# Ledger of designs, part 59: miniprotein binders against q9h3h3

Target 1, 235 residues: q9h3h3
Amino acid sequence: EDGFTAEHLAAEAMAADMDPWLVFDARTTPATELDAWLAKYPPSQVTRYGDPGSPNSEPVGWIAVYGQGYSPNSGDVQGLQAAWEALQTSGRPITPGTLRQLAITHHVLSGKWLMHLAPGFKLDHAWAGIARAVVEGQLQVAKVSPRAKEGGRQVICVYTDDFTDRLGVLEADSAIRAAGIKCLLTYKPDVYTYLGIYRANRWHLCPTLYESRFQLGGSARGSRVLDRANNVELT

## First folded at step 5 (miniprotein)

Design x46
Fold by ESMFold2-Fast, scan of step 5:
Structure x46 (fold): chain B 235 residues (1-235), chain A 85 residues (1-85)
Amino acid sequence: as target 1 above (235 residues)
Amino acid sequence: SPEEIREEIEELLEKAEELLKEAEKLFKEGVDPRKAKELLMEVIKLLWEALRLAEKLGNRELLERAYELIRRAWELLLKLKELLK
């Protein structure tokens, strides 16, 4: 099933975090250099493990763009892990609410909008739009996976600094839509990533909090966002 | 057969636990974190296959053993990620 495949992909994503990243850092690099950098490193051509025929000869875990105001804050991940272990042994139900409380207590608040696209022009075009929105200050930070398997889908992750700030999450969605993105988006808090909550998790939790669908006509925001945990439309 | 599948699962779990212990030892000793990462990636692949087969077999004990090893591997992988920043 899909669930077991997602668990394998989750481990590969964690491994990618530990390999070198290709970064355009707007805190230290002029915005005028972005277009050349995007042309040099299109995600459909950058290979996960390096290839002399690609833009990279060495392994690349992620291709990322940092906004001018980007200030990484992972919170207390060590404390989160200890509390998670205690929760699992406590017999207390493991729910989205208890995970939210753990995340708040340990300040592990970041999260991300995810989109999955096949390698090719649409992926590269979508990434360029997102990267420009980051450098222009409409989004904080984003990354995209390199090409790991021929024909396999790649993922673009657009981060927000606080998944409990619903307005901030929705503003990021609006900025993604304004950049011309029309595909399905799902939102995952990093606490779920740190705790290994993917499709086939033992607790049968929905691995994402929000879902955004592009809407033609009438929507001031360009999308309909659903709170998946509570089955409530957020507009 | 069910017995052959059970044997395959047990071999996968045994190999995964062996490699996981090696990765845990390397991490505790602060030696060769890149090798520890490679071992953990292999552990996760073996455990994913074990979970798939145990679910197909319907064996609760083997599923729980696989989940526990995945928990340990994931926890160590996260610690390695912080170390290799």
Scores: ipSAE 0.367, ipTM 0.700, lowest interface PAE 2.7, mean pLDDT 85
Fold by OpenDDE base, second read of step 6:
Structure x46 (fold): chain B 235 residues (1-235), chain A 85 residues (1-85)
Amino acid sequence: as target 1 above (235 residues)
Amino acid sequence: SPEEIREEIEELLEKAEELLKEAEKLFKEGVDPRKAKELLMEVIKLLWEALRLAEKLGNRELLERAYELIRRAWELLLKLKELLK
């Protein structure tokens, strides 16, 4: 059950990408306004379609916070897709290494830590912690899904610029943990999203590169990070 | 029953394919990108449910069909994103 919920949220997420976003941009907005913005748009109350009584009257795809160092770069997604179609037609074996190489070639290197939380205080508190970490420059960009009509889990996405930079991925995990987040985190490259690589894909590719589990009393990072592709602990 | 689940998956896939074809047509004709988007959102939801059920059933064929439709839906979604920027 939990697995499909994460990916259903990813498909909804892609559709939501095309709707208006509620954005706090730290590049243009003083950090002192963040608390008022968080209070105005708590993710547990912001509704996907602007339901009556919600803080938003219009549909909201995402609530996002952009850090000072945020630079949107999606790479060559079209070239990536064309190369992917050609690869599928070729009948060549498709491996995580193949996807990595495609991503590098087309500069589609972004990835995200994902956390799924039920609507409510815990979600809003988690989001506030992440948003502060973004504004303070510990993280570059994050977004959270608005509340769905069905009251399902909401997702917080914390992005990194390069899924191939293990250090950057681990630093983001550390910053998330420092923000007080204790839930399971999964890291997914955006290339997997663009290519339709989900859990039940015909190539049996794991769409999750890394998993982070909170660890009490452990190392300075406060988490254990598992490389899912190699089944190796990185921390 | 497994048979009922299969029928449900097939219905979901059929509906998703019909809506996807409509969205593709709307896009090609340049009529209403917003409507095409709305259809795609529905397509993605249907396909996701189909995938969920197909995984539960362990039916490889239905999974492959669902993934092919998802691929097409995403291709269209990416094109629409460029237009709606």
Scores: ipSAE 0.342, ipTM 0.709, lowest interface PAE 1.7, mean pLDDT 88

Design x47
Fold by ESMFold2-Fast, scan of step 5:
Structure x47 (fold): chain B 235 residues (1-235), chain A 86 residues (1-86)
Amino acid sequence: as target 1 above (235 residues)
Amino acid sequence: STEELIERVEELVEEIRELVEEAIRLAKEGAPLREIKELIMRAIELLWEALELAERAGVPPEVIYKIRRLVWEALLRVKEAIERAK
């Protein structure tokens, strides 16, 4: 049943990737223009399929902000897929360690911190904070989903280059917290997405690698990060 | 009844295969993402129908896995095309 849900979610994600994106690209646009852009395209008001009453009349898949140093690299996804098929055919164990090695071998290293928020002021405020952190260089790239016609929560994705670089993942978490974000965050490597591994998969793998919870008055970083796979506190 | 369900699943799988092959071909040729998306979305819709009927007919998990893989291969090829365009 979860496999069925995964295919549906993947199809919707691909449709979003194929539809136009609203992008603030700090590589080519002055940082001084960000506040006006954020005011023009608040994610709680941008509609997924367009509406005359919203900022967009045409479909929008994602609202994104690219940092000055952002350089996209998806790695060798074809090689990853071929190796994954060979692994499944071999009958060898499929574990988090095996997927990690496939990801490293094929340079499919990106991952993302995810947060889910209801449409409204809190979502728009959170996105503005993240977008400013990206433009100021504390984060590399982020995107937020537009408002779906059915309503429901929207997602903010904050990407890091290398999910195996624990320090880099923790630095991104710290920057998200410094931007004023207090909700639960979960971190997912893109390799799991490319291999079609979602919740309740047949290999019983957890696609969430890290979890971050806000700690009021706790550490200097403002959060506690848990390694979900090993059940170990990192901060 | 069960025979008819299995026959329908086989028909849907063949249709999914044809849509997926066309989508992969278009992606390799650098065709507009809109056309590729339409084929993939149609394949996903047929996948849902095929999986529901296959489950009702008692089709083995191994066969269900193969049906899912057919669509996932197309999704990966399309993702590669999108990433290269960015």
Scores: ipSAE 0.011, ipTM 0.334, lowest interface PAE 9.1, mean pLDDT 80

Design x48
Fold by ESMFold2-Fast, scan of step 5:
Structure x48 (fold): chain B 235 residues (1-235), chain A 86 residues (1-86)
Amino acid sequence: as target 1 above (235 residues)
Amino acid sequence: STEELIERVEELVEEIRELVEEAIRLAKEGAPLREILELIMEAIELLWEALELAERAGVPPEVIYKIRRLVWRALLRVKEAIERAK
């Protein structure tokens, strides 16, 4: 399952971005319609390339929920890429710090909490909880992958505006936990995705900045958050 | 033999370059993004084969890093076009 290059993962993500998305947009749709939409499109049943037996006959790239106040800002990805090429030819060390600086300079600041779940009731229940938190204003935006033909886990992505804003990242974690989510969460800045830095990369960088683990009854937040880069517990 | 593996890697690298150049040409001509991405995905399949054979043959990693950068630049052009179409 880990037999793919960063280029495979990037191309697959771009293909998903090009295919239609199933979107509940709280900016234009009443919150009262969410439960019916969730019942119509449970992510464990929506298939990536369409199937007569699924809710969709045509390909679906992502299933997404946009919050009432959601305002996308992708930054200057073109400038980021040009700077990345210059950095690679400069001979300077490629470190988390240099990537952070490139992200700040080009305003490519968004990031996401990721959770991976097998297709089934737990995935659909988790997604419904996240979707309600988005529509109710506790989270900004989220998406979940459809089911692939080869099986395997599906991913829920919960986005924050600025990965350098630690408080905002932690507030999103708290909202996810308040929605009843108990699985492992990992946080990845989108700049790593744009630059092709996945789990196996030539620079030996860890693309995960934070980890969140559920703590039963022991924590006010319901979780322990670890800063992976500095190996420091934040909660 | 090791010599046959090296020759195969060189063939794959050249085929990858041709696919990426064709994808860029199609992008300049305004072809649908799906068709452009499909060509890049073909190049990526060959890239995976080249990586496996290069490791077996002891090919210097710099050769592979150069072709990977070419593929990555093509992918980012597609990503930029997707963002513009929003």
Scores: ipSAE 0.366, ipTM 0.792, lowest interface PAE 2.0, mean pLDDT 85
Fold by OpenDDE base, second read of step 6:
Structure x48 (fold): chain B 235 residues (1-235), chain A 86 residues (1-86)
Amino acid sequence: as target 1 above (235 residues)
Amino acid sequence: STEELIERVEELVEEIRELVEEAIRLAKEGAPLREILELIMEAIELLWEALELAERAGVPPEVIYKIRRLVWRALLRVKEAIERAK
């Protein structure tokens, strides 16, 4: 049942991205309207299919906030995919380094911090914190999944422009933590998404490059960011 | 994990959405049909990949059908935008 739910959620997520987004664009909308927008569209109440009594009457794929500096740049995804197919056909070893090089070559460099939260006040509060950080320019763009019928966890995605820029990835983690979020964060490059690289892939590649854990106790409060590829703490 | 497949499918669909939105924008701006078609073709390629991943993930056929319907709706929106710009 849990596996079927997760597969259903994956396909619902695909379906979600194709459905209209609820977007707050800080480039066109005054920051003073953010609180009213957050109150109108709390992620825990926005439903994927526009269920009766939800804030949305129509299907919603994602709820998103765009910062002032947000510029969508997908790079050469087609060239990336073609190169990936050629690489698979070549039988050459595929490593995280290979993927990084493909990403760089095709300028597919975006990545995201991910957090999974149960529907409710904690999710809405976390989202509000992230949305403010985006509007204030501490983060560039973020999105949150709407509430599924099954009441599963919702995901908040916080994007960075370049997964190869370790400093930028760490700065985003710091901004997320400053927004009051203390849950586990995982960082995934979009290139891994575009190339079909998920957990238990045939190449044994970990799709998560970084993991951030927040330490609540002791003198060392803050994020501990682990480089998963090298098993090294970065902070 | 199925969760990771979901996330990946979500990411691909996001890119598809961005491409479709760009295609709609270009259509509204009266861009050449070729440029719009290039974006649509890219979106279709990403969709195909997403569907293949979904199938490998064991995504139920019903969900795959939902994805197909969404893509079809997106294509219809692009078509409508092109028709309105003409």
Scores: ipSAE 0.017, ipTM 0.327, lowest interface PAE 7.1, mean pLDDT 83

Design x49
Fold by OpenDDE base, second read of step 6:
Structure x49 (fold): chain B 235 residues (1-235), chain A 87 residues (1-87)
Amino acid sequence: as target 1 above (235 residues)
Amino acid sequence: DTREELIRKVEELVREIEELVRRAIELAKKGVDPREIKELIMEAIKLLWEALELAEKAGLPEEVIYEIRRKVWEALLKVKEAVEKAS
């Protein structure tokens, strides 16, 4: 992936956050309606700007599924940003540990497993698996980007509440794998997004904390998870 | 385009993005419809992408490209926050 793709996706994601979302909320909607909702709004057909012939006539930022246990908590993002600006001005060394402490201090702890898939049946099938896992309570919340005009890859984001909870991050990976997802997964804390820390940043910080690779016949988890910061396999 | 021309275009786009962001922040503070502010953000993002492509084509150092991205991103975040506060 071109170094710019992740940043472009982040910028587009920010703009998409301002558009209406197509949401299935398992807290208010019976699980029995999920299949009909998935059939109505397949991610490969839902268009970002509501193109003619798409299931949506209006712009859609994200397609999302909220689980029963979903509770939105963004923490103190403004305080985080102010502290980050002060830290940069101080000339103090900036490390992954520094970012972790900033995140903890400001309660900005959310993170997400990311997968990029081409539009089509495989994407829709992957999304259906994830959506079901969310509704069934194996995952808390997930979203998928709608189809762009350029036909680029769509991203599925599967969130965890705390990127510092390694077990929770690994459990989410296991649930994603159990849903039949075999592609590469990368885990990115939201704090890195809020601070504009992307690949090839001046601090040489890796914005991806974990990488999950599917493994046939291996561990009970069906994946190998690499801690990128420490270059250690966790599974 | 020559390298020098590309660099000039990048600089121009960066200035334009900064102006769009400034306007977006001002509009947000005035309680303007978030939809109008969104249009400015979308334009800024478009110009950012163009600027980054041109910067890469010009062979600018990765650090320079990063700083362009960072400045714009920080500005866009401020716009988003301003909109959220105004809503």
Scores: ipSAE 0.271, ipTM 0.702, lowest interface PAE 2.0, mean pLDDT 88
Fold by ESMFold2-Fast, scan of step 5:
Parts: structure tokens; sequence; C-alpha cells
Structure x49 (fold): chain B 235 residues (1-235), chain A 87 residues (1-87)
């Protein structure tokens, strides 16, 4: 979240979501076209608000790759918000478990692995690896932020469809590592985003559920994954 | 300014933010250009920052400041949802 306030991050994300996206959609585009698309739109060069000197002259909110099996489902966000308001009024404890149950009840299950990288070759190389894994079917969907006018780090988001499915979350981590990614990864369920759970929230909830660190261990998975909500190592 | 004057100003800014959000949702439902709606959202965020700064100067508890922040953020998410539904 790169040191911005929760309001600033929410405003930036909301504006980005509403601006046009550059999408490689493997459901309708042959996989053979991916390399040319990645060469045309490297995230370190695509500018947030457009520039004749960049690949885009118009604003771009996100650069995304949709896998062949991608089927978007945000769940019942309205029902989630209403239940959240009722929960806060009820005086019941607000815990990771309570939020998990709200998310399950309203089918708001998606989540994402996040990585933050400086603009440049390493970002572009990491994104290319992730994009190929999506098109090849090892990951379902991913997006990367364009370069901001102010500079700063860019974020790659790799989505999974069910944050309560630990095996699916860990499988996505393994696929990210297999793509050559070695940086720190954190996992955030979209329910936390919809409910405004960011750093320094009043309920003292950890804003991410999982953390993955690269490790070269012998027969180990290649990463160490920590359940941050319960402070338990999963691998 | 007195503490009471600062608190009154924060309340005024929060009401102004709520009005901008209400207008943004109304415009989204009518299918108005997303650029106009984004202008209203950006103005609401600017006013939120002013309200938070004044709340800190007034010595409001961190819990109250956080609730103002979260309430506005939730309202802005409803605007985003309305824009997506209308498109």
Amino acid sequence: as target 1 above (235 residues)
Amino acid sequence: DTREELIRKVEELVREIEELVRRAIELAKKGVDPREIKELIMEAIKLLWEALELAEKAGLPEEVIYEIRRKVWEALLKVKEAVEKAS
C-alpha cells in the first residue's frame, strides 16, 4: 500500500477501476498474440493519464490479462455492506472469523496476491511471467498498475476466486514462484477492500491474510507462507 | 479558531461530501459521462482530506477520525458500484 493513506489508496483504486483498461483476454484472443501484446504495453512505459511519448495517448487504469477459464463474480456486495452495518450496530466482536463468515454468506470470495515493484526491467519481466502463467492456465487473472506521473512503485495483483480455499491460495503462490517471482507477496481478500480494512484500522485487524517469502530450501515448496490473521505458518 | 468552530467546520465538510456522493450516485444512475462523476469523487476526496486535517487540529480521538474516513470511503464505493451497474 506504499505508504499512502487509506483514503488516498481507495480514491486512486476507484479512479483506476473507472478508467479504461488494456486487456489481453485469452477467452477471445489466441495465446500466440500474447508476446506481441506484452512488447507493445510494458507496464513501466504505459502512463496512467496518457502521453504521446508512451504506448498510450489516453488514460489507462489497469493493464490486465484474463485466463481462458476466467468468470468474474464479485458476489453480493450490497448484501455484504448491509450486513456489515448491522454487525457494527449489534456490538458483536469484529474479528477475521466474523468477516470471513460475512464474505461466505454473501459470496464475496475473491482475493489477490500483491507484489510491489519499481518501474523498470524487473517489473516488466515479472509481469510478462505472470501474464504467461495466466494465458497458460496456471493462474486465472492478473492486473498491473500503469506508471504514475509522480513515479513510485507499481503493483501486480494476481487473483484467486476463493480466499477461504487455502489450497487454491497456496497453488496460486506456487504458480507465481514458478514464473520466477522472488519478491515478497501479500494476500488480501476483496471483502477487506469492500469493508475498508486497510493498515491502522480501528479493529486492529491485519490488512492481509497471508504473506509469502521466497526460500530455496531442499524439498520445500520454494516459498514460506504465513497466515497473518492467526500467526501460523502454512508451509 | 475555537475547538467548537473546528468541529462545526468538520461537520459542514462531511455534509458537503455526502451531498457530492448523493449527486454522483444520481448521475451514475442516469448514465451521465463517467468523467463528470469522477470529478465529483475527486472533489469529495479533497474535502475529506480537509475534514481530517481539521479534525486532527480539533483534537478528535483517532477512533472518530477513522470512522469519518471509513464512512466516506464506503459511500465512494457505492458510487463506483452505481457507475458499474449503469454501464
Scores: ipSAE 0.006, ipTM 0.341, lowest interface PAE 9.4, mean pLDDT 80

Design x5
Fold by ESMFold2-Fast, scan of step 5:
Structure x5 (fold): chain B 235 residues (1-235), chain A 84 residues (1-84)
Amino acid sequence: as target 1 above (235 residues)
Amino acid sequence: SPEEIREEIEELLEKAEELLEEAEELFKEGDPRKAKELLLEVIKLLWEALRLAEKLGNRELLERAYELIRRAWELLLKLKELLK
């Protein structure tokens, strides 16, 4: 199981959602402006709380790129919470399948591929690749955390609309790999965030559904994707 | 010792609950930014309480920690929606 560092990062990420975002929105901005925007706001230089010496003087929670087809939909989070309380009170077993069904019933389907990288050139290069894939239509939406005051790794989140759509999840992984990303990726459904990350540990659930490891094989670059809940290779 | 760890968990949970109630009141009074600042401290305390309670395997302390973090996450999600 992944430990407390991932949960801490999730808590900080949710808090960051409340501060202003730096957004390149391909729905309203020409793709030709992306390279200048990426040069202006490299994530290794954008500071979480603002600094006159950085690209931002004011707090920034996230740096994000929205694709042309991006349509935000968090589902019925209120209904999900009510159903979750009822389920816990009922004494019925809590399993990955039960949580998946609650998510489907309440349309809380989004999830994300996560990668953690140290501040620096590799982070900025990885983010630029992801951002271009979003603007070109291979990915729907992505965000990256700004640089923390204490330093430490930053996270790139690449979202998919539906964590139950395995083909869509795998297509996102392929697009990430095609962008040149070689580090470990893990996939987390947003329903786990709304129900609390600690609750997955209580029910002995893996907090991530999929894991992707880079590989070079045969005539094509790609990755090995594991379904962590079922311990099944998908690629 | 198990008794010392239990006492530490109880102190963390009591402090977290006190601060969480204050954060909830600040949110009600229309000060979401101050509520957020206080809630970040609550979350830090609750993560440590959960870590120690899991180590002890004490069901009652785990349930209390879960209840408080549920409230904390619920408030955090409300703040997230409001402050964006």
Scores: ipSAE 0.013, ipTM 0.342, lowest interface PAE 8.2, mean pLDDT 81

Design x50
Fold by OpenDDE base, second read of step 6:
Structure x50 (fold): chain B 235 residues (1-235), chain A 84 residues (1-84)
Amino acid sequence: as target 1 above (235 residues)
Amino acid sequence: SPEEIREEIEELLEKAEELLKEAEKLFKEGDLRTAKKAGMLSIEAAWKALRLAEKAGSEELMKKAYEAARRAWEMALKLKEETK
């Protein structure tokens, strides 16, 4: 992917984070209302800019579901960015280990499983499965991108609290698979996003730590998870 | 200082707007390659401004930086469609 495309996608994601969100919050809304909310705001029909005839009249950045145990903790993103600038100025080698240590030091530990799906019933069904898993407490928080004008793929993001907790990352993969998701999953720490580390970055850092592939008849998890940094299968 | 950060944000926003106007001009002139580069640099400037505005806790500057980034991104999409 052209570095330009990665920067554009990052700018789009940041723009989407600043626009209004459609949120189902299981902390304040009864779980019995989830199906009506999903029917009202199917991701394939919700448009990024509130197009005529869409369920939304105003721009929507994301559609999100918050679980009962969801607590937003972004850590010290400002301190992380300052330390990253200082590190770049120092000329010291930058490795995945360096980023991990920066993330730990500044408590910027969130990460997400990513899946890309074409608009339509399969996306809406996948989102409904994820949303239910969040409301039922198997997952903490998830979001899905609204439909773009060009009809490109929409992304579902399923978050975990700590990308350094390999077990927690694998448990989230298992919960996603249990929700009926069979597509390719990639796991990306949020620290990579905050530091502007995308595909084809100047440090040659892979922004994806894990890859999950669905497997029929395999282990109880229903997937094979690859550690991309070490090129080792974890499952 | 907060004032220095504000000044840097405003300079970045000005730069983003200048680069966007340049990209629009170059696009109209048919220089899609240079227009794409200008658009990319505009996005980078606006994004840097947004990060600094977030750091400063200025909602006003965050909104301005966001709008600059959005406008630059919309231009970049137009350029991408014309280069396909």
Scores: ipSAE 0.013, ipTM 0.316, lowest interface PAE 8.1, mean pLDDT 84
Fold by ESMFold2-Fast, scan of step 5:
Structure x50 (fold): chain B 235 residues (1-235), chain A 84 residues (1-84)
Amino acid sequence: as target 1 above (235 residues)
Amino acid sequence: SPEEIREEIEELLEKAEELLKEAEKLFKEGDLRTAKKAGMLSIEAAWKALRLAEKAGSEELMKKAYEAARRAWEMALKLKEETK
């Protein structure tokens, strides 16, 4: 039964990826236009499937900001999926380590820091801070989910190029904290998304690799980062 | 009522299957953009059916909805790779 929820979440993610996106692309748009764009498309008001009363009349899968130096690389997703199917058929153990190796072999290396917030001012304010950090060059790319008809929390995703580059993952966390974000963050490699690794997956894998908690009382870093797979503190 | 929820789930599952067949047909014809739209709608219908089946506590309908969502997800992934 646990596998049902994981496949359902994977299907929702694919639907969002296939729908149109609202994009501020700093590679082709002046940074001076960002504030007006953020005011026009606050994520708490943009609806998933369109609504006459919202900023959008048609479906929106994601609201995204691309940094000036952003260059997407998705790797060999088809090869990854063929290898995943073979792995499941083989009866070999499915672990974070085997998934990491499949991702490296097929160059599916991107990943993202996730923050989940209820629709409202705090979400819109957090998104504005992240979007400004992307346009200013402190982060590479980010996206936020639109408001679902059935309610629930919205997610902000802040991407890094390589989930195996721990330094790069930690630097993205630092930039998110510098943008004023204090909520819980979790890091998920895109390979997990492509393979349908979500909460309650049938392999009982933790759906995220890293966890970041804001530190109170002052340290060299603004957060405590845990490697969840190895149960090791990184900061 | 339980009967009304069951009927709604069955209607959503039929819709998901019809949309998936349309997506497969359009994909074979090379109309990738319309196939993508049909595949997306199939996923949404299957997703809604699964959510309602979970709420209704019907293991039979959850299995059918899960299968529909899985098939639609596989088609969507194929379409995503072809439209890069």
Scores: ipSAE 0.000, ipTM 0.240, lowest interface PAE 13.6, mean pLDDT 80

Design x6
Fold by ESMFold2-Fast, scan of step 5:
Structure x6 (fold): chain B 235 residues (1-235), chain A 84 residues (1-84)
Amino acid sequence: as target 1 above (235 residues)
Amino acid sequence: SPEEIREEIEELLEKAEELLEEAEELFKEGDPRKAKELLFEVIKLLWEALRLAEKLGNRELLERAYELIRRAWELLLKLKELLK
């Protein structure tokens, strides 16, 4: 059997959404407490289901940092799901454009940059950099998965409010790179997650809209961003 | 061989359907956490079945996999809402 890809892990991430989260909320907690919180809960050591030898004895679904200006807006997910069902029975072509229209109509616009890293110092260091960028206001919100019992890579998700706001998506990428992140990043709108569209789907849709690769020399942004849907270099 | 792959897909789909029915029953009987645990086993089986069915190019098996994935996803959304 194959292991889960990034897209397949999204389904398992929904189970994690239902379990307790470890949250640093900069809206109510002084920024001066962040370093101690990061030292207490390094993601490579926080276990998914709890362990007496880990920082947590109880299950943890996600480790998250909320920025001072973070204001969650999921949109009308229920309306989106109803419209998706109607679209499927209508016989109309299902395309990236059709999904974009449904997302806009129902205000389900959030999306996220994803990075996958093996448990260890590199993951913990990357997460600390992202968390500081969130608390300092360069990013809005981020979360990282705890360590699974079976092992495997962990995922850091960095959210933006509107996947159709290309400048906002690119600004988040720049902030991630400025935090010292050099690995491959992929961007996925949450509308694909809500509709259960993963890597392997019957409509052959690519849930990844953007791809960011670290680039040395010449780029003030530190990266090259590709629009996967239109196959166009944005930077 | 194609026939061996077909048999493997059918076995995966049968196992997934049985576990999915059990998860649906647990949800109805008020045990959403155990339903969630089983559902993720279902998801693993269904994605493997889908991968093999796509490789085999068998339309019937692809449609069966998609139907079970749709049903599993529907239950997952209900579980997410209930457990929050």
Scores: ipSAE 0.013, ipTM 0.389, lowest interface PAE 7.0, mean pLDDT 83

